# VHH binders against DegV domain-containing protein DR_1986, part 19

Target 1, 281 residues: DegV domain-containing protein DR_1986, of Deinococcus radiodurans (q9rsy3)
Amino acid sequence: MSIAIVTDSTSDLTPEHLAALGVTGVPLYVLFEGQLYQDGVQLSARQLVEGVRAGKAIPSTSQPSPAEFAQAYAQALEHADEVLSLHISGQLSGTVGSARLAAQEFGGRVTVVDTHTVTLGLGLQVLRAAELVRAGQSVPQIVQTLERVYPQADLRFTVDTLDFLRLNGRIGGASALLGGLLNIKPLLVVRGGRVDAGGRVRGQKKALADLAEHVRRYVSQHGGARVAFLATVGGEEDRAAVRAQLSDLHFQDMGDHEIGAVVTVHAGPGAVGVALEPLSA

## First folded at step 4 (VHH)

Design Q8 (from L2 with A33Y; framework vhh_7sr4_2)
Fold by ESMFold2-Fast, scan of step 4:
Structure Q8 (fold): chain B 281 residues (1-281), chain A 128 residues (1-128)
Amino acid sequence: as target 1 above (281 residues)
Amino acid sequence: EVKLVESGGGLVQPGGSLRLSCAASGFTFSSYYMGWYRQTPGKQRDLVADITSGGSTKYGDSVKGRFTISRDNTKNTVYLQMNSLKPEDTAVYYCAAGPTYYDILEDSGYYSPEYDYWGQGTQVTVSS
């Protein structure tokens, strides 16, 4: 049976990359200055950051409607027998709920997955699912593989400020890091479907060194890795600095990625991170 | 159109047994989560038992060890075998079906009025 993949814009895979994979991305929304913008379609991360830097209030975000998912599923089923729908953690967004409501209309042809991750953590799951579809695996086989990979996957990052996560209610366990001293940088992880504390260090240089050391340890402990490097607007040079510290290390390079507008609302500008998964499982 | 038809309810004495059946049509049965829920007047619906498309089962704490859920994909039917019935098991029992949903951290169904299709219910009365 032919399988189409649907994901959402919080995967942070570009529309061009998704199109090349044959994957449909359903956009989330940014509510900015009283108007709704489709993630990456009507508002770029750079435009959002420029607005906030110019003194506009930190925006909020919202999930796609069930009607938008139903449209995406109907279109996908015009050229596929089944849909595998992979989405941002239900602990971070109501997106899976909208997807599940829409799936009711399609008589078992749509399978919805709460991936318990976000940004390139989700993006790596989408890439793996696309590979497994091309390899001829069924939906249950693909989900079983993603379930085996998930406990080994890792998403770590640092932010300039916790204000963006706090104001939009996505700070999770990282609330333990609030009230730090001058020049303290929080280290964050996505664990069990939510943001959590990964540590704290003094200064940006040490934060970037800690990210690089984490990649090195992960590759050693897992006998290799697929590694994606990610940054919000303003974090590009720091992302390059993390990568430069790993020039001697062998891993499967999944590329440099810009975090999109919706995820940028929560992480803020200047964020830098890595998404990791094992080569196979 | 998804259609769920429950049968097998009735009056039974304490300590007795009943087998509920839910005949399903209008969807690919093997791909769906199936569950049994019950409702007593004035209270919300509670999970009795569920079975995922993958075969994982979950039971409400009050029925564990007494009730068994099973499915027959060739007959498009889900069953609830109810043993050692108690007066507090008296309720309307509902069959539910929902699209396949995976939570990467958990492979089990749950009550969701927003996502599940529901049968009309069948009355089970346990009394002397």
Scores: ipSAE 0.464, ipTM 0.820, lowest interface PAE 1.9, mean pLDDT 89

Design R1 (framework vhh_7sr4_2)
Fold by ESMFold2-Fast, scan of step 4:
Structure R1 (fold): chain B 281 residues (1-281), chain A 126 residues (1-126)
Amino acid sequence: as target 1 above (281 residues)
Amino acid sequence: EVKLVESGGGLVQPGGSLRLSCAASGFTFSSYAMGWYRQTPGKQRDLVADITSGGSTKYGDSVKGRFTISRDNTKNTVYLQMNSLKPEDTAVYYCAAGPTYYDILEDSGYYSYDYWGQGTQVTVSS
């Protein structure tokens, strides 16, 4: 049976990349200066960052409606027998809830998965699901594989400020990092579907070195890795600096990625990170 | 402000060579994928060559073996060396820049080109 994949815009895979994979992305929204914008369609991360830099208030975000998911599922089922729908953590967004509600209209033809992650953590799971669809695996086989991958998946990043996570209520366990000493940089992780503290270091150079050392440890511990490098607007130089520290290391390079507008609302400009998963599961 | 400034275009005889340069400013050049596209009147832009931040290259089938893309991160410049030029290479050549993504279909880096230069005309005749 043919399978269509649906995801949401917090995967941070570009519309062009999603189209090349045959994957449908359902946009989340940014509420900015009293206006609602579709992520990556009506508002880019660059536009959002320029607005905040110009003195506008930190925006908020909202999930797609069940009706928007139902429309996406109906369209996908014109082309395929089944839908596999992969989404941002239910602890970070109500998106998976909207998807599950919409799936009820389709008589078991739509399978909704909470990936317990966000940004390229989700993006890597979408890429793996697309590989497994291409390889001829069934939805239950793909879900079983993703369930084996999830406990090994890793997302680690640093931010310029904790204000974006704090003001939008997504700081999670990283609240333990508030009120630090001068020149302390937080290391953050997404584990178990939420943001948590990953460590503290003095200065940006040590934060970038930590990210590179984390990749090295992961590759050593797992016998290899698929690695995506990610940054919000303003973090591109630091992303390149992390990558440059790993030129001697063998891993499957999943590319350099810009974090989209919705995720940028929570991480802020100047964030840099790595998303990792095992080569096989 | 992001700027991409192409240079090196012009009129050349069939079998000749040209080297195009694209000087980039306003972004962190070393972390971006860079590409060259070309466009003839009434047609969409077609990929000529691109190069990832890590130096991996891809070429359009019509230019493989004749054109070479390279980058100099110290100078924030991407180059296109064009050899054995043919009349069908006549087009406006555009420099492009964007983030690098993994392309599962081609097992290579994928590019979303956010920034484009103004273009430089290459004419191969006589």
Scores: ipSAE 0.000, ipTM 0.119, lowest interface PAE 19.8, mean pLDDT 85

Design R2 (framework vhh_7sr4_2)
Fold by ESMFold2-Fast, scan of step 4:
Structure R2 (fold): chain B 281 residues (1-281), chain A 127 residues (1-127)
Amino acid sequence: as target 1 above (281 residues)
Amino acid sequence: EVKLVESGGGLVQPGGSLRLSCAASGFTFSSYAMGWYRQTPGKQRDLVADITSGGSTKYGDSVKGRFTISRDNTKNTVYLQMNSLKPEDTAVYYCAAGPTYYDILEDSGYYPEYDYWGQGTQVTVSS
């Protein structure tokens, strides 16, 4: 009958947006200077970036516990018949593993999905799932729609340095870019649940032009798109510059989003990107 | 006190049919994904077929079109109708139950995480 949606904080949808959708977000953690902070609850991305810029070591991250997921599921099931739980790629985090362990306590009422994406890639899946719940679709129908959308979905970004991805072990296939990055900007994608190389360009201006042109080509090839613009702290003006290059283009605007603290640990400050999906499955 | 009891196995000729049943108790059957796996000695268990609480089905490539999985929530039973049996279908068949987990990149995007397993029933296809 009724479906509650649960996601995690790496969706980078704000607590206010999640509350408006009736979606529960379970926070991941940042380990910073020997203390554990809940993503976006106890530590903002801005606080993290300012600490790193002040000379503190690059933080690490950790997944929510199975107990925290069990608590979220129990609370959701007070007001819903079943739960659809959508999470960051299992190749980037143990979060889906914690969710799966917790789901065992609820007699099949909780369905867990490894979305094979992160940040607004996951956020767009959460928004689509919420729309399909409101349209009266069942959990299997919703998952089937997400499976049809996934191969067409796109997450493309640029970073100031690959060090954040490398030091925390999330660089994936983008490690191929390490040897040739003298005075060039990497373009990165999320493909098959991991970070991968998306290209190389000379200079920040060309990186931003690449992102804008990528959106333009996507909209042309798919007859429209849902587009989210994303940046870590320090990337906000570059995000605006990408958007400004697309003022003539018609697409469904999913807004400007700040990447949260956990994802910022891996992307670093000054990152900018776009998340794209088709208008319909 | 979860219990899964398989029945219906036996010896059949190639081209024959069998219907396996799995009677479940000790949990809310209608909420669980149910599946059939098979195992030959010295090998891992292979997916034969599974069915979600909502009725969506997935089949292993070697049995698709020959086998049909179904469930009866009023009887707490999952069934496997096996047609056009071949010698290579000879195996111990296991019933399994668990919550549903989807991996968007896995074939049809569905495989349940099975918490409970039956003891198995032998199917032998031989002349």
Scores: ipSAE 0.316, ipTM 0.730, lowest interface PAE 3.1, mean pLDDT 88

Design R3 (framework vhh_7sr4_2)
Fold by ESMFold2-Fast, scan of step 4:
Formats: C-alpha cells, sequence, structure tokens
Structure R3 (fold): chain B 281 residues (1-281), chain A 127 residues (1-127)
C-alpha cells in the first residue's frame, strides 16, 4: 500500500523541499488591502512585510476550501493507495475542518491528522511521516508514532509585538502578557494546539538566551533532539545568534527556516524561535 | 504646532553630494518614524528613504547604495546624505513624520502613513 502525504502551507517547508519529499502542500491565503494571495505562491513573506510597513491595513488569513482539499486528494490518489493529511492546529485555523469534510468523499482512503501545532512544529511532523512512509510503515502505525511524539513536541518563540496575534485573534493564553509590556520581550509557546505564555524578559539579548537555554534543557531531558531554527523576515540575524550559542551542543540539526507569509501575518516580522522534537517517539 | 523644516538643498553638479537636514518640533520626535520623499512637477511623491524610531531603514530602488538616511534624537533632526547625484535626482525633497505601526515595545514595529510634512527643499542636479 503506497501512501501519499498532504500538508498545508503553514508547515513552512519550501515548495522545493516538499517536492523533494513527494509531499503535496495545499496553500492557505493572505487577505491584504482587498486582495487575496496564495501563501508562498502569489505572495512571499518579504513582500508581505514590505506591504504592511508601507500601509496601515492589517492583513488577515483564510483556510483552503474543502474543494481545494478534494482536488489535492483526488490527484494524490492517482499515484497512491492512501493519503495521510497533516495540518495546522484546529484551534488556530479551520484548515483541518476543510480537510476532514473533503476526506468524507474518499471512502476511508484519506486519514486527516490535527497536529496541534504550526510552522516547523508541523514541518517536523511532516518530515517524520515521510521518513516512516519510506521505512514501510502503515498509516495506523505512522499515526500512532506521531501521537507519541506530539506531547513531547515543542515550539518556543519571541515576537517584537503581540499586536499581530491579538488583532488576528490567535494570541490565546498569551493574552496574559498584554499588560505592562513596555520594553519587555514576550516568550511564547504553542501548547495544546494554541499560543500560550512562555515567559517575559527585559531585552532582546535575554530573549535569545532563553531560546538557547530551552534547547539545551530539552536536549538534556530527552537525550537528544531534532532542532529547527526559525524566523520571520527581520529575525535572521537573531536566529543565527541563537544557533551560535549552541555550537558546543550535539543535536540533530533540521536547519534554518523562514516563516512563510500566512504565519508571518500572526507572528509579525522580527520573530525568532525553535521547534523541537525527540529523536524517537 | 508640529513643524518640519528642511535645509541643505541647492544646485549641485552631476556626481556631487548634498546633505539634507530636517529639524522637527511640536511632537515626541524619538517615537516617530521619519522619511524623505521627493516630487517632480506633474508626478506624485515617491519614497526616497525612511527610518523607524528604532533605526531600521528602507530605501527607494533608484537611490539604494547612493543615499543614506540617519537620525539624531538629541537634536530632533533626520538627515539624508546624497552621494553620486544624477540629473534624475532633481526634485523637491520633503521631510515626513508618522507613527510607528504595531509598536507595543520601544523601537519595534513598522512605519505607517506619514501625517506630517515639511514644505520641501529644492535639489537641482545640473551642469
Amino acid sequence: as target 1 above (281 residues)
Amino acid sequence: EVKLVESGGGLVQPGGSLRLSCAASGFTFSSYAMGWYRQTPGKQRDLVADITSGGSTKYGDSVKGRFTISRDNTKNTVYLQMNSLKPEDTAVYYCAAGPTYYDILEDSGYTSEYDYWGQGTQVTVSS
């Protein structure tokens, strides 16, 4: 039984990387100044950041339709016996709901998974699923492995401002950080499928040190880790600074990643973070 | 009450340099994004360069590598250093001030639409 993997553009894996893995990415959309753009196809993260800086309009995002998922599933099933469909948290987007509606048309051949995460948190799960498909595991075996990984998966980041999360309704439990944040850098986590408070520190240097220490602690507690470093446009030097603080630490390096346009609408420019998972479930 | 006063314009030969200054008063200068725009007769204003309260800069494509924007918050002044001037740089140069967009923390966020404008200073590049 051959298995095709489908994900969405909030995995922040590049189209080139997805193609190399044989994975189909279904794009979400950015709505900006009355125009709709496909994530990473019609609008890059850099173009979005430049547009926001030039105007006062607040961008928003929208999910793919069930019809778009049905088309992706039909196309995948031309070349595979089954589809495993991995998506951004249902608490952050209606994307998994659209996928589930579409899956009903395919008689059990499509399995839809809510990963309870976003960006490289989702990206790491997609990479693991692709590895397990190549290792010859069945869809039920892969889902069981991912369900063991999810409680140990970690996404921690800092943002320049909470306004993007707040104004787009994705601030979640981090709303507790809104009072008295003058000259304070928030630390945020994705936990239980939503954004939550991870702490607060004074100054960017301390925020970057927190991210590096978090990686060290995770690696120690889990006997190793797969680590991805991520940033929105404007956070690239800070991402490099976090990595530089870890030069003595041994972990499986999953690379430096740019956060795409849809996720940038919610995090804002200058965000930097780390996505972590254990070496094995 | 808000006032932006440009200075440093004039006539210069191609390949020459000029430094424009904009002295600001009547608002909390250090909290505002500052920009330089230029306009030729019959055309709309185009961005030359801008600088946020935190010092992040942006340049128009035609001036990248030749012009440098900077600010001095102690003097409430923004500067535009113009090098390797071309006849195509001939325009009235306007200083502009606007709030930083999405700023919840000091020196973070974006430039917004510019609410305050100076009267302009003429730059003429001719031989």
Scores: ipSAE 0.000, ipTM 0.089, lowest interface PAE 21.7, mean pLDDT 84

Design R4 (framework vhh_7sr4_2)
Fold by ESMFold2-Fast, scan of step 4:
Structure R4 (fold): chain B 281 residues (1-281), chain A 125 residues (1-125)
Amino acid sequence: as target 1 above (281 residues)
Amino acid sequence: EVKLVESGGGLVQPGGSLRLSCAASGFTFSSYAMGWYRQTPGKQRDLVADITSGGSTKYGDSVKGRFTISRDNTKNTVYLQMNSLKPEDTAVYYCAAGPTYYDILEDSGYEYDYWGQGTQVTVSS
């Protein structure tokens, strides 16, 4: 039984990486200056940030339609017996709802999963699912593995401003961090499918040190980890600074990743983070 | 109109065997996931076994190694072979059909759109 994997563009795996894995990515959209752009296809994160820095208003985002998912599923089923479809949290986007509606046209051939995460949190689940497909596991076995991994998975980040999350309605429990003194940096997590407060520190240097120390504690507590380093445009040097603090630590390095345009609309430029999961389920 | 019709239930002695069948009509059977659930009076339905359109199977812990789910797409039928039956297997057995959806925070498994009327299995001396 062959299994094709479908995900959405908020996984922040590049189109090239998805193609190499044989995974189909369905793009979400950015509404910017009255025009609709496909995430990573028609608008890059860098183009988006340049526009905002030039004085244009903070954009909004929208989900793919059920028709777009039905097309993706039909294409995947031309070369596979089943589809495993992994998506951004239903609490952050209607994307999984669109996927679920489309799946009804294909009976039991399409399995849709609400992953309750986003960006490389979702990306790491997609990579793990692809590995398990190659290992010959069934869809129920893969989902069971993802369910065991999820409680140990972690997504922690800092942002330059909470305005992007607030204005687009994705601030979640991090709204508790809105009151603060000059030079207070929020630390944020994704928990239970939404953004939540992870702490606050004074200054960017302490925020980056917090991210590095969080990776150290995770690796120690779990006997290792798979670690991805994330940044939006403008956060690249800070991402490198977090990594540099961990040169003595042994972990499975999942690489440096640029957060895509849709997720950048919500996190803003200059965001830095880490996504972690255990080595095995 | 979708119909699921269970058959093969009845009274059997402990250690005996039964084979349940569920005949399906009104939908593209080969494209649907199929499952068997059971319910005792006053309790919720429990998963016995399910099978995807591709043939991947899952079993409830209490029946693993004793029961086998299978499907025949040419006959639009799903089967449950029940071996080494125990008194605690006594229940009404339901077949179900539907697409699959998972919430990773919930152990929800398959989401079923259609259910049969059930067939009684009684294991006693």
Scores: ipSAE 0.096, ipTM 0.592, lowest interface PAE 5.5, mean pLDDT 87

Design R5 (framework vhh_7sr4_2)
Fold by ESMFold2-Fast, scan of step 4:
Structure R5 (fold): chain B 281 residues (1-281), chain A 124 residues (1-124)
Amino acid sequence: as target 1 above (281 residues)
Amino acid sequence: EVKLVESGGGLVQPGGSLRLSCAASGFTFSSYAMGWYRQTPGKQRDLVADITSGGSTKYGDSVKGRFTISRDNTKNTVYLQMNSLKPEDTAVYYCAAGPTYYDILEDSGYYDYWGQGTQVTVSS
């Protein structure tokens, strides 16, 4: 049995990464200045950030339709026996719901997984699934592995402002951090499928040190880790500064990644983070 | 509107006991770390004790074994039980609220909200 993997654009894996993995990405949408754009296809994160910095209103996002997922599944099944479909947390988006509706048309050949995460948190699970497909594992075996991994997976980040998460309704438990944070840097986590408060520090230097220390602790607690370094447009130098603080630490380096347009709508420009998972389930 | 209101300060003799209370309103108390700091005029604020949303506690070296911090999430109140008081404990005591990670809340910059303070004087 051959297995094709489908994910969505909030994985923030580039078209080059997806092509190398043989994975199909279904785009979410950004509504920006009255026009609808496919994530990473019709609107880049840089174009979105340039517009916001020029004084345009904070955009909104929407999920792919069930029809778009059905089209992706039909295409994948032209050259595979089964589809494994991995998506952004159902608590952050209706995307997994659209995928599940579409999957009903395919007689059990499509398996849909809520990964309970977003951005490279999802991207790392897609990579792991692709590795397990290559190793000859069945869909049920891969799903069992992902179900062991996701509770140990971690996504920690800092943002310049909570306005982007608040205005689009994705602030979750981090709403506890609202109340005039003029000189304070919030630290945020994604665990159990929702954004939550991870802490608060005065100044960017302390926020970056917190991210580096979090990686160090995770690696120690798990005997190693896969680590991806994340930034929205404007956060690239700070991402490099976090990485530089970890030069003495041994981990599996999953690279430096730009957060895409849809996720940037929620995090805002200048965000920096790390996505972590254990080396094995 | 966020408010932290301290009470229970006053004059006590050396070796005596005092209990401070801080009543909180305007935020989800159970999600916040709470702390007690003290300050003498012309000096920086000094951590007395803090307690995370999960109940983990930390104490300043000078108060370990004598002071106990606790919280009551049903009353939105944090307490500081002060035993075996010394003249050196004389200060204005401030209640503070902030989110927590790592359960390391040593820097006063970790806290968003501060009470107005309550005076504790230990004198014969």
Scores: ipSAE 0.000, ipTM 0.121, lowest interface PAE 17.9, mean pLDDT 84

Design R6 (framework vhh_7sr4_2)
Fold by ESMFold2-Fast, scan of step 4:
Structure R6 (fold): chain B 281 residues (1-281), chain A 126 residues (1-126)
Amino acid sequence: as target 1 above (281 residues)
Amino acid sequence: EVKLVESGGGLVQPGGSLRLSCAASGFTFSSYAMGWYRQTPGKQRDLVADITSGGSTKYGDSVKGRFTISRDNTKNTVYLQMNSLKPEDTAVYYCAAGPTYYDILEDSGYSTFDYWGQGTQVTVSS
């Protein structure tokens, strides 16, 4: 039985990586200066950041329609027996709801999963699902594996400002970090499908050290890890600085990744983070 | 491709005036924040003045009331008018261009300047 994987653009996997995996990415949208842009298709993260840096208002985002998911599912089912559809947390976006509505038209051939995460947290689950498809696992077996992985999965990051999360209503539990003192930098996590407070430190150097220490502790506690390094535009040097602190540590390196336009609307420019999961579950 | 070229520096006596100019090319000037910074021997680089794409200005405490920053988007140029110069104003003055961000924790905006000119020397001496 052949299984096609569908995800959304908030996985932040490149079009080249998705094509190589045979995975279909359904784009979310950015509403920017009165115009609607498809994530990564009509607007890059760099173009978005350049506009914000030029003094334009912080944009907003929207989910794909059920019709767009139905089209993706119909196309996938021309070449596969089943579809496994993996999406951004339902607490961060209506995307999984649109996917579930569309799936109702396909008589049980489409399975929709809320991954309870975003960006490379979702991307790592997509990569794992593709590996398990290649290994000959069934959809129920893959879902069971992802459900075992989710409680161990970790997404930790820092942002230059909480303004982007606040203005678009995605600050979640990190609202506890508002009203901080001078030169305090927030550490943020995705926990239970929402953004939450992960801590706060004095200065950017300590924020980057915190991210590196978090990777080190995770690897120690789990006997290894798959690690992806993340940045929005403007965070590339800081991402490299986190990586440089871990040169002595053994882990499965999932690479350096640019956060896409939709997620950048919520995190802002200059964000740096790490996504982690266990080697196996 | 991005280039910032400062001019107008030189030697002046205390109480004198100078006007610095910075000609910008290789980017959309009207969309960027522009700033002037200065560095004295043995000290860190300090903000003199900055101006947003919208025209909002900020000044370092030591220059408020004496210096004025302005921009001309038709000429892609930012200016620093320096009046009532003091020996303490002696420094290399750098033109800068970059984005503007907002920091909720500090309840203030900040600019990250990623493009810098080569600097122009200002010497205030008797």
Scores: ipSAE 0.000, ipTM 0.105, lowest interface PAE 20.6, mean pLDDT 85

Design R7 (framework vhh_7sr4_2)
Fold by ESMFold2-Fast, scan of step 4:
Structure R7 (fold): chain B 281 residues (1-281), chain A 127 residues (1-127)
Amino acid sequence: as target 1 above (281 residues)
Amino acid sequence: EVKLVESGGGLVQPGGSLRLSCAASGFTFSSYAMGWYRQTPGKQRDLVADITSGGSTKYGDSVKGRFTISRDNTKNTVYLQMNSLKPEDTAVYYCAAGPTYYDILEDSGYKTEYDYWGQGTQVTVSS
């Protein structure tokens, strides 16, 4: 049984990486200046950030239609026996709902998974699923492995402002952090499929130190980790500063990643984070 | 200011040994992959050996079993121990550093983009 993997653009894996893996990415949309743009295809994160910095209103986002998923599934099934479809948390987006509706047309050949995460949290699950397909595992075996991994998976980040999460309704439990003083930096986690409060610190230096210490603790608690370093446009130097604090630590380095346009709408420019998962299930 | 400084090259007879060193500064050495490449006369630059931040190694087919790459994170130095040298090993040897990212399509599981390069050190194997 050959298995094709489908994901969505909030995985923040590059089109080149997805193509190399043989994975299909279905784009979400950014509504910007009254127009809909396909994530990463018609609008880059940099173009979005430049527009916002130039005084344009904070954009919004929308999910792919069931018809777009049905097209992706039909195309994948021309070259594979089954599809494994991995998506952004159902608490953050209706994307998994569109995928499930489309999957009904394919007689059990399409399996849809809510990954309970976003950005490289989802990207790491896509990479793991691709590894397990290559290793010859069946769809039920892969799903069982991912279900063991996601409760241990971690996504921790800091943002310049909570306004982007608040205005688009994705602030979740981090709403408890609203009304902080001017120099207070929020620490955020994705937990149980939604954004939640991870703490507050005074100043950017302490926020970056918290992210580095979080990686160190995770690696210690799990006997190693796969670690991806994340930034939205404007966060690249801070991402490097987090990495630089971990020079004495051994982990599987999953690289430096730019957060894409759709996720940038919710996190804002200057966001920095880490995505973590265990080495094996 | 990223700087890579190679040393240990020279003239050696066939069957001899050399140890190359590359001293690195200006970046977080332990977080970066380190590699050795060589430029043979009239040919493209080829991978000799590389080592990830975690210590995993890869070797070019022509040097497997003869060369050993190692790193010392406390000294910010990568080494290439070259044994059983052949005239075909004559080249300028370059130290390189760059980030490694996971790539499932690579047999090693990793792909390194080498952003930083040293000036090179000449190795000549001749009688």
Scores: ipSAE 0.000, ipTM 0.255, lowest interface PAE 12.5, mean pLDDT 88

Design R8 (framework vhh_7sr4_2)
Fold by ESMFold2-Fast, scan of step 4:
Structure R8 (fold): chain B 281 residues (1-281), chain A 126 residues (1-126)
Amino acid sequence: as target 1 above (281 residues)
Amino acid sequence: EVKLVESGGGLVQPGGSLRLSCAASGFTFSSYAMGWYRQTPGKQRDLVADITSGGSTKYGDSVKGRFTISRDNTKNTVYLQMNSLKPEDTAVYYCAAGPTYYDILEDSGYVTYDYWGQGTQVTVSS
């Protein structure tokens, strides 16, 4: 059975990467200054950040409609027998709900997966699913493998301010860090499909050292790892600083990635993080 | 394939009303600006009304207070409610769609209307 993969734009995989994988990305939207923009097509993360820095209000985001997913599924099924649809956590977005509604019209040919993560956490699961499709695995086998990966998957990051997560309602358990930020940098995780507190350190240098030490510990505990390095606009030098602390460590390097516009609405500029998964389930 | 299909045109007496509809397919309707333009023989097409993805509206000076543009993103449809129609409103009415882009130098959005329907005739006469 041939399998097409569909994901959403919060995977933060570039259009070029998605095309090379044969994966369809369905865009989410940014509502900025009273207008809707397609994530990564009509509005870049840099344009959004420059607007906010110039005094514009923090934007909001919206999910794709069920009709947009139905269109993507119908198109995919013109050249495949089945669709595997992988999405941002249902606790962070209604996207998986829109996908599930659309899937009902396709008689079991579309399987929708809540990945319980976002950005390159989702992107790594999309890459793994594409690898397993190429290896000849069935949709149930791929889903079982991804479900084994989910409890071991790790997304850890630091932000310049909690305001972006707070104002858009995605702060989750990290709300416990509000009021305790006098010269303190929050470490945040995505855990159980939501943002949660991962720790607190004094100053940016210690936050970057925490991210590097976390990678080192993960690699040791899992006998290796696939590692992606993440930044929003303004975090690129700090991302490089985390990478530089790991030059002695052997892991599968999944590259340096820019967090896209929709996820930047929630994390804010200057965010730095790492996404981790095991080499095999 | 992008399609814009206009309906609701016809013959009406002065002072009457018509509602035009435009059914859209083949693109992400909710992120696109939608507009109505009209053209009389031998003249360029003129903006009647448009509506951004966020719901902001703009009207041509000759129709302000008489026409109302609206959109339904669940139905992928844009509407033009035309009230107090005059003989000078007689024209072919075209539905248009275009993506909104962000211009970093102007710090503002702009629209290019890349897609057009076939048009629907509105005739106002006694």
Scores: ipSAE 0.000, ipTM 0.427, lowest interface PAE 12.8, mean pLDDT 88

